# VH-VL binders against q9h9l3, part 156

Target 1, 176 residues: q9h9l3
Amino acid sequence: PRKMVAIDCEMVGTGPKGHVSSLARCSIVNYNGDVLYDEYILPPCHIVDYRTRWSGIRKQHMVNATPFKIARGQILKILTGKIVVGHAIHNDFKALQYFHPKSLTRDTSHIPPLNRKADCPENATMSLKHLTKKLLNRDIQVGKSGHSSVEDAQATMELYKLVEVEWEEHLARNPP
Key: E = the ipSAE of ESMFold2; O = the ipSAE of OpenDDE; V2 = 0.75 times the mean of E and O plus 0.25 times the DockQ between their complexes.

## First folded at step 10 (VH-VL)

Design i35 (framework fv_fezakinumab)
Fold by OpenDDE, second read of step 10:
Structure i35 (fold): chain C 176 residues (1-176), chain A 123 residues (1-123), chain B 111 residues (1-111)
Amino acid sequence: as target 1 above (176 residues)
Amino acid sequence: QVQLVQSGAEVKKPGASVKVSCKASGYTFTSYYMHWVRQAPGQGLEWVGWINPYSGDTFYAQKFRGRVTMTRDTSISTAYMELSRLRSDDTAVYYCARSGTYYYDSGPLFDPWGRGTLVTVSS
Amino acid sequence: QAVLTQPPSVSGAPGQRVTISCTGSSSDIGLGYDVHWYQQLPGTAPKLLIYDNSNRPSGVPDRFSGSKSGTSASLAITGLQAEDEADYYCQSYDSSLEGWVFGGGTQLTVL
């Protein structure tokens, strides 16, 4: 079987009024939760809104941040050929301006068996925070310091592992 | 109705530059990537690069890096491709084509295409 | 020169079935990237014919079908008609090149 990794990205606001979401941090963990990548990333455009409350990103983090295109190359090298797990992962891929094969993508925000396990409607989009609390009895994204992309990536992987067997079988019968 | 309207044919000498435009309408310009693809006479399709109209970020095929520049003007929903240091083998029809930004909305399929802009490079 | 390999030409009589192959590698189709097909009528721009291996956009007749297996994809045309005479291109994404790639194109002649 292919190697599996989980990814979580934090974005800051750029462009007019900070409405453009630009990648500012990316964390990648392996199946066991070990950190493979965790870097602050410098957007190509001026940051208007750090969105610190959510992103956890501060101005000081950008001082030695990795330029976007360099970071993108590093990240893509890690993701290529792997099954990539994420929560609402389209946002991460969009921020990376990257296309991962659909057949190798696992989005925990769109896995009905996972929602069912959490006593949520199967077709609803539940937050990572909610699912993690419900299924792992763990609190993430706590406090006012913002999210930890490493923590979120690890939680995402743990959630997926709960339904991995069932979901992989489903995908084998119903390829995207 | 989604449309991509491209600028007219160009005739250039070797060493010159050409800038082709592609005006988008019928959709949110910044919500989709814009690609450029060229086709030499009697030849196949060749991907040149893409631009994210939202951020302005560009990604070029290796073959064209250093020689191609893609830009956009969001105020008029127009994408531009400039190719410099033109040579005879750059003679081709240049197409702009739209694609999605991620699979959940639209994947990396090209739809629609502009009608193409013929660029002829001859001494 | 093209990253994806297509036969240069195929031909068939009206009403017949023809197939066009598209062979990739482990860094594109074989890596899991989907294949799209485009039809280019003479003197016109390419038009999306098949997307995500086997899906037809609105307006494309069901006599066009696509499939993918391993490192290869295939376009099948049943009930061949005169208006099907065109060039057909497969497309995918190559991770090693970090870009979209096309087949060399196949010229379909209706006899």
Scores: ipSAE 0.816, ipTM 0.914, lowest interface PAE 0.7, mean pLDDT 94
Fold by ESMFold2-Fast, scan of step 10:
Structure i35 (fold): chain C 176 residues (1-176), chain A 123 residues (1-123), chain B 111 residues (1-111)
Amino acid sequence: as target 1 above (176 residues)
Amino acid sequence: QVQLVQSGAEVKKPGASVKVSCKASGYTFTSYYMHWVRQAPGQGLEWVGWINPYSGDTFYAQKFRGRVTMTRDTSISTAYMELSRLRSDDTAVYYCARSGTYYYDSGPLFDPWGRGTLVTVSS
Amino acid sequence: QAVLTQPPSVSGAPGQRVTISCTGSSSDIGLGYDVHWYQQLPGTAPKLLIYDNSNRPSGVPDRFSGSKSGTSASLAITGLQAEDEADYYCQSYDSSLEGWVFGGGTQLTVL
């Protein structure tokens, strides 16, 4: 079987009125929740909006941040060939300008059995915070100082483990 | 009806630049990536790159980096591909093609395609 | 040279079955990336025929089917008809090149 990792990224606003989401931090954890990667990343474009309430990114974090092109290379080296778990993971891949194989992608915001365990409609997109509270009885993304991408990646991996056997069997019978 | 309408044929001399347009209609222009693919006479398909019309982000195949620039104008739902320092082996039909912007929610890749723009580079 | 390998030509008689292979490597099909197929009639733009290995867009008859195993994919055409004469291209994504890649194309001749 292929190795599995979980990813969570933080984005800042760039471009006109800060509407574009640019990568500013990435955390990757292994199956057991150990940190494989966690770096602040400097966008190639001017930061208009740090989105600090959600991202936890401040100007000080950018001083020694890894330039986007270098960070991207490091991150893709870790992700390539692995099953990658994330929550609304398309946002992370889009910020990375990266196309991970669909057959090796697991999005905890689009796994019907996971929603079912949380007593939520199977076709709804539930937040990571809600699913983590309902299924793991743990509060994440607490306070107003921004989210921890490490915490989010760890929670995402733990959520996936709750449905891993069932979902992998489903995917084997119904390839994406 | 979703359609991509491309600009007309171009004849250029070596060293010149060419700018091809692709006007989209029938869908939300900023919700899909726009790709460029070329085909030299009697040869196969070769991917050039993509642009995200929402952000303006671009990604180019290594072969074309430094010579290709992709842009868009969201007010007229039009994507552009400019190829500079043209060589005779750049003679090809250049196609634009639409794709989804995220892997698991995108439908079929590269649908629809424009009808193509023939660029002839004489030497 | 094309990144994905296809036979340059294939032929069959009306009513027969033909298959077109598409061979990649560990950096594309072998890494798990999906394979898509396009049909190109003479003088026209390519048209999506099969996507995500085995799915058909609306309007494509079920005579066309796709499959994928390991580092290779295959397009099968049953009940071959004269109007199936065209060039067929496979396509995938290559992680080492970080881009979409095409096969060299296969010319189908209906005898």
Scores: ipSAE 0.663, ipTM 0.865, lowest interface PAE 1.5, mean pLDDT 90

Design i36 (framework fv_fezakinumab; at its last look DockQ between E and O 0.61; V2 from the best seeds 0.00; counts 0 for: pae E 7.6 > 2)
Fold by ESMFold2, look of step 11:
Structure i36 (fold): chain C 176 residues (1-176), chain A 123 residues (1-123), chain B 111 residues (1-111)
Amino acid sequence: as target 1 above (176 residues)
Amino acid sequence: QVQLVQSGAEVKKPGASVKVSCKASGYTFTSYYMHWVRQAPGQGLEWVGWINPYSGDTFYAQKFRGRVTMTRDTSISTAYMELSRLRSDDTAVYYCARSGTYYYDSGPSFDPWGRGTLVTVSS
Amino acid sequence: QAVLTQPPSVSGAPGQRVTISCTGSSSDIGLGYDVHWYQQLPGTAPKLLIYDNSNRPSGVPDRFSGSKSGTSASLAITGLQAEDEADYYCQSYDSSLEGWVFGGGTQLTVL
């Protein structure tokens, strides 16, 4: 059976007017929520906007951060061949410059049974914070000092487990 | 109409550089990746790399790293590929091709393609 | 090296069905990456024929179809026509090379 991991990334603003999202932190947890990877990552280009209110990234985090090329290699080695769970996971893959097979990807922002359990419209894109509060009775991303990608990856894995049996069976019958 | 218009054929000597252009029209240039693919005479297709025209980020196939540079000018919706230290086995048609930006895809396809730019390297 | 393997040539008479195989490895097709097919008429650029294993872009006749299983993919052409005479390439992403790989191409001859 394939192993499963959950990923969450935090991005900073680079490029013109800080509008490009570049990877600045990545956290990966296993099925049990144990941390497999958690690093601050130095983008290959100048940081224009740390986006600290959401990213939690500050200038001091970049002092010892792992260069993007090195971090990407480490991360991709962990992800290759595994089922990867994330929330709005396309943003994480974009920041990694990485293509993961659809058949091995699970996006908790787009799982109809999960929305149904939360009494949300099945096709709505629900925030991780909202789903976690409703389904796990847990507050994440508290305050305005930014998100924790470890906390968010752990919450994402727990959310997927709520629908894992049903959704894996659905995907087996209806390959993406 | 979506199309990619490439610069004209080039003849170069070994050791020179070539810069090929690819002008996009009929779509939002910065919303799609641009790839470069080459085809030596009578041979198959070989991927060279991509550029994200929005950010300027690039990624090159291993065999071209150190010799290829991909750039763009968003004001004229044009992508460029420059290949340096040319050898006779770099003689090929060089295509630009567009791909989608959905990273949850299992590797996007290329559509459309430019008509190609023949680069001939001979002494 | 994860070069996709295609037969160098296939042939068929008008009206017949032909198939073109594309065999990859565990780092590309076998890992679950999609397969795309391109048609290249003599002296022209490749044209997208099939994407994401089995989907036809607008304007491609329904006599072209694709499938994928395990480490292999197949392009089928039914009701073969003279205009189908071309080179055909399969394509996938390969994780070990961190890039797109193409098959060596298949020359289709219509008898």
Scores: ipSAE 0.026, ipTM 0.706, lowest interface PAE 7.6, mean pLDDT 90
Fold by OpenDDE, second read of step 10:
Structure i36 (fold): chain C 176 residues (1-176), chain A 123 residues (1-123), chain B 111 residues (1-111)
Amino acid sequence: as target 1 above (176 residues)
Amino acid sequence: QVQLVQSGAEVKKPGASVKVSCKASGYTFTSYYMHWVRQAPGQGLEWVGWINPYSGDTFYAQKFRGRVTMTRDTSISTAYMELSRLRSDDTAVYYCARSGTYYYDSGPSFDPWGRGTLVTVSS
Amino acid sequence: QAVLTQPPSVSGAPGQRVTISCTGSSSDIGLGYDVHWYQQLPGTAPKLLIYDNSNRPSGVPDRFSGSKSGTSASLAITGLQAEDEADYYCQSYDSSLEGWVFGGGTQLTVL
């Protein structure tokens, strides 16, 4: 079987009025939750909004941040050939400006069995925080210090593991 | 109607530079990637690179790194490809082509294509 | 030169079925990346014919179909018509090159 990793990214606002979401942190964990990658990333454009309350990113984190192109290369090297698990993962891939094979992508925000397990509508989009609380009895993204992408990636992986067998069987019968 | 209108044919000498433009209309310019693909006479398609018009980030094929520069002007929904240090083997029709930013919005397939710009490099 | 391998030419009579193969590697099609197909009529720009292995854009007749298996993809044309005479290119993404790649192209002749 293919190796599995989970990814979570934090974005800051760039461009006019900070409406452009630019990658500012990326965390990748393996199946066991071990951190494979966790770096602050420097966008190529000036940061207008750090979105600190959500992103956890502060100006000080950008002082020695890894340039985007370099970070992207490092991240892609890790992701290539892996089953990549994430929550609303299209945002992460968009921020990376990267296409991962659909057949190797697992988005926990779009797994009906996961929602069912959490007593949520199967076709609803539930937050990572909500699912983590309901299914893992764990609080994430607490406080005002912003998110921890490592914590979020780990939670995402744990959530997926709850439905892995069922979902992988489903995908095998219904390839994308 | 989605359209990509490219600049006219160019004739250049070896060592010169050429800048081809691609004006987009009928869609939100910054919501899609813009690719450049070239085709030498009687040959196949060769991907040159892409630009994210939203951020301005570029990604070039290894073959063209250091020699190609892709830019955009969002105010006029126009993408540009500049190729420097031209050689005879750079003679080709250069196409701009649109793709989505991810699978759920619009996949990575190229649609539509510009009509192409012939660039002839001859001494 | 092309990363994806296509036969240089195929031919068929009107009404016949023809297939064009596209063979990749473990770093593109074999890695799971989807295959797209383009039709290029003589003297024109390429046009998207098939996307994501087997999907047809609006306006593309259902006599065109695509499939993918392993490291290869295939374009099938049934009920061949004179207007189908063109060059056909497959496309995918190569992770090792970090870019899109095309097949060498297949010239389809309608006899």
Scores: ipSAE 0.900, ipTM 0.942, lowest interface PAE 0.5, mean pLDDT 95
Fold by ESMFold2-Fast, scan of step 10:
Structure i36 (fold): chain C 176 residues (1-176), chain A 123 residues (1-123), chain B 111 residues (1-111)
Amino acid sequence: as target 1 above (176 residues)
Amino acid sequence: QVQLVQSGAEVKKPGASVKVSCKASGYTFTSYYMHWVRQAPGQGLEWVGWINPYSGDTFYAQKFRGRVTMTRDTSISTAYMELSRLRSDDTAVYYCARSGTYYYDSGPSFDPWGRGTLVTVSS
Amino acid sequence: QAVLTQPPSVSGAPGQRVTISCTGSSSDIGLGYDVHWYQQLPGTAPKLLIYDNSNRPSGVPDRFSGSKSGTSASLAITGLQAEDEADYYCQSYDSSLEGWVFGGGTQLTVL
């Protein structure tokens, strides 16, 4: 069996008018929710917009942050060859500039059985916050100090575990 | 019609630099990555690197790091590849080629390709 | 040297079937990355022939098909025609190199 991890990244705004999303934090947890990686990451470009309400990133976090090239190498070493779980994980992979094989990728924003359990339309893209509240009776992303990528990664893994048996059987019969 | 139009052939001496252009039309330039691939005479295809025209971010194959620079000008939908400190074994046709930016893909394919720019490096 | 291994040449008579192999490793095809195939006619740029292992772009005849198994992929060409004479390249993504890799190319001769 391949090992499974969950990932969540926080991005800040760089480039013209802060419209480019650059990686500023990454958290990775194992199947049981234990933290394997959690670092603040220094973008190579000037930060225009910390997006603190959502990212939780502040200027103070950048002082001893790991440079992007080094952090990326560490992260990819953990992800390579594993089943990676995320929510709207395309955004995390884009921030990492990393292509992960689709056969080893699990995106909790695109799993119809998960939406069905939450009484949501199967093809709708539901937020992590909504699915976690509905299915795990837990509030995440609370307050205005920004989100915790550790909390989000842990919630994402727990959501996947609710449909893991059913979804892995589906993928075995219908390879991506 | 989606097109990639490349600059004309170049002849350079060893030690010089060359800058090849690739002008895109028929699609949203900033929505796709632009790759550069070279082919020495009678040889196979070799990936050089890519640029994200939206952000300006680049990634280069290890062999070319320190000698290649990729840039773009979004106002004219044009990508550039500059290769410095040219050697005779840099003689090749240099192609630009487009790929998707969809990170759910397991490594996207290249389509379309430019017609190529022949760069000859000789004394 | 090319990262993916292809035979240097293959030949067949008109109407026959040929298969071109593409062998990778555990860091590319074997890890689950997709394989793409390009056709390069003499004096022209490469053209996408097969993408994501087995899909054909619009305008590519069904005589061309792709498959993938383990660390290898194959391009099959049935009903060979003279205009199929070209170089064929496979391509994938390699996790250890963090970039696209190509096969060395296979020259198809229609006898």
Scores: ipSAE 0.719, ipTM 0.888, lowest interface PAE 1.3, mean pLDDT 92
ESMFold2 (binder alone), look of step 11: mean pLDDT 92; pTM 0.944
OpenDDE, look of step 11: ipSAE 0.899; ipTM 0.941

Design i37 (framework fv_fezakinumab)
Fold by ESMFold2-Fast, scan of step 10:
Structure i37 (fold): chain C 176 residues (1-176), chain A 123 residues (1-123), chain B 111 residues (1-111)
Amino acid sequence: as target 1 above (176 residues)
Amino acid sequence: QVQLVQSGAEVKKPGASVKVSCKASGYTFTSYYMHWVRQAPGQGLEWVGWINPYSGDTFYAQKFRGRVTMTRDTSISTAYMELSRLRSDDTAVYYCARSGTYYYDSGPHFDPWGRGTLVTVSS
Amino acid sequence: QAVLTQPPSVSGAPGQRVTISCTGSSSDIGLGYDVHWYQQLPGTAPKLLIYDNSNRPSGVPDRFSGSKSGTSASLAITGLQAEDEADYYCQSYDSSLEGWVFGGGTQLTVL
């Protein structure tokens, strides 16, 4: 059977007016929530906007941060061949410049049974914070110091576990 | 509606550089990746690389690293591929083609394609 | 050399069924990446024929169908017609090369 991991990335603003999202931190956890990877990552481009309120990234985190090219190689070695769980995971893959197989990707922002359990419209895109509060009775992404990608990855894996049996059976009958 | 219009045929000497353009229309230029694919006479399709027009990020097939440069100009919705130190075996039709991502829009398949630019490298 | 393996040619008579195979490896199709198919008429650019294994773009007849199993994919053309005479290319993504890969192409001849 294929192993499963969950990923969450933090991005900073680069490029004109800080509008480009560049990878600045990545956390990966295994099925049980143990951390497999958690590094600050130095973008190849000048950081215009740290987006600290959301990312939790500050200038000091960039000191001795792993260069993007090296971090990307390490991350892809962990993800390749595994079922990868994330929330709005396309943003993480875009920041990594990575194309993961659709059949091995699980996006907790687009799993109808998960929304149903949370009393949310099945086709709506709900935030990780909302789903985690509703289904796990936990508050994440609190305070002014930004999000913890480790906390977000762990919450994402736990959310997926709530629907794993049902959703994997659905995917087996309806391959993507 | 959605169209990719490429520059005209080029004839170059070995050692020269060639720069091919691909002008996009009918969609938001920065929302899709642009790929370059070449086809030597009587041969198959060979992927060269991609550019993300939003960020300017590029990724090139290993065979072309050090010789190819992809750029774009968002003000005129145009992508460019420059190939340097040309050899006779670089003679090919060069296509631009659009792709999305798994979760954004049309996915990673290539649609549409430009009509191609013939680049002939001869002495 | 092409990363994905296709037969160099196939042939059939009008009205018949023809099948074109596309064989990959554990780093591409076998890893779960989708397969796309392109039709190239003589003197023209390739045109998307099938995407994500089995989906047809608007305007592609249902005579064209795609499938994928294990490390291989297949394009089937039923009710073969003269205008189907073309080169057909499969495409996927290869994780070890970190790039798009194509089959060598199959020339379809309508008898």
Scores: ipSAE 0.690, ipTM 0.878, lowest interface PAE 1.4, mean pLDDT 91
Fold by OpenDDE, second read of step 10:
Structure i37 (fold): chain C 176 residues (1-176), chain A 123 residues (1-123), chain B 111 residues (1-111)
Amino acid sequence: as target 1 above (176 residues)
Amino acid sequence: QVQLVQSGAEVKKPGASVKVSCKASGYTFTSYYMHWVRQAPGQGLEWVGWINPYSGDTFYAQKFRGRVTMTRDTSISTAYMELSRLRSDDTAVYYCARSGTYYYDSGPHFDPWGRGTLVTVSS
Amino acid sequence: QAVLTQPPSVSGAPGQRVTISCTGSSSDIGLGYDVHWYQQLPGTAPKLLIYDNSNRPSGVPDRFSGSKSGTSASLAITGLQAEDEADYYCQSYDSSLEGWVFGGGTQLTVL
């Protein structure tokens, strides 16, 4: 079996009116929740909106942030060949401007058995915060300091582990 | 209907630069990546690079790094590829091609393609 | 020179079935990246024929089919017709090169 990692990214607003979502932080954890990567990332364009309430990103975090292209290379090196778990992971991959094989991708926002376990409609898109509270009895994304991508990545991995066996069997029978 | 309209044929001397344009229509220009692929006469397809029209970020094949520059003008939904220090072996038809930004929205397959722009490099 | 390996040519008579192979490596097809196929008629731009291994875009006849297994992919054409004479290219993504890669192309001749 392939190694498994979980990823969570924080984005800031760039471009006109800050409508462009640019990668500003990326956290990657292994199966056990150990941090493999956690860096602030400097977008190539001027940051218009730090989106601090959600992203947790502040101006001070960008002072020594890793340039995007460099960070992207580091991140891709970690992800390559791995099963990558994330929540609404398409946002992370889009921010990375990266394509990970579909067969190696696990999106906890689109796993019906996970929703079922949380007494949610199987085809609904539930937030990471809600699922984590319901299934792990843990509060994440608390306070006004913004999200912690490490915490979110760890929660995502823990959630997936709850349905890993069932979902992997399903995928084996129904490859994407 | 989705269309990619490319600029006309170019004839250049070695050492010169060429800039090919690709105007997109029939879809949201910034919602898809734009790729450039070239094909030398009688040869196969060779990927040159791609640009994210939304952010302007570019990613080039190693072979072309330092010599190719991809840009875009979102106001007119046009992508550009400039190749400098031209050599005879740069003679090829250059295609622009659209792809999605993620598998679940629209995957990395190329559709549609422009009709191509012939660039001839000769002394 | 091409990263993906295709036979340079295949041929068949009208009505026959032909297959075109596309062999990759552990850093592209073998890594799990999907394969796409393009048809290029003489003097024209490539056209998407198959995407995500086995899906047909609108307008592509069902006599075209694609499959993928391990490090290889295959394009099958049944009921071969004269208009199928063209070059066919497979495509995937190579993680080591961090870019898209094409096969060398296969020239299909209808006898």
Scores: ipSAE 0.870, ipTM 0.931, lowest interface PAE 0.6, mean pLDDT 95

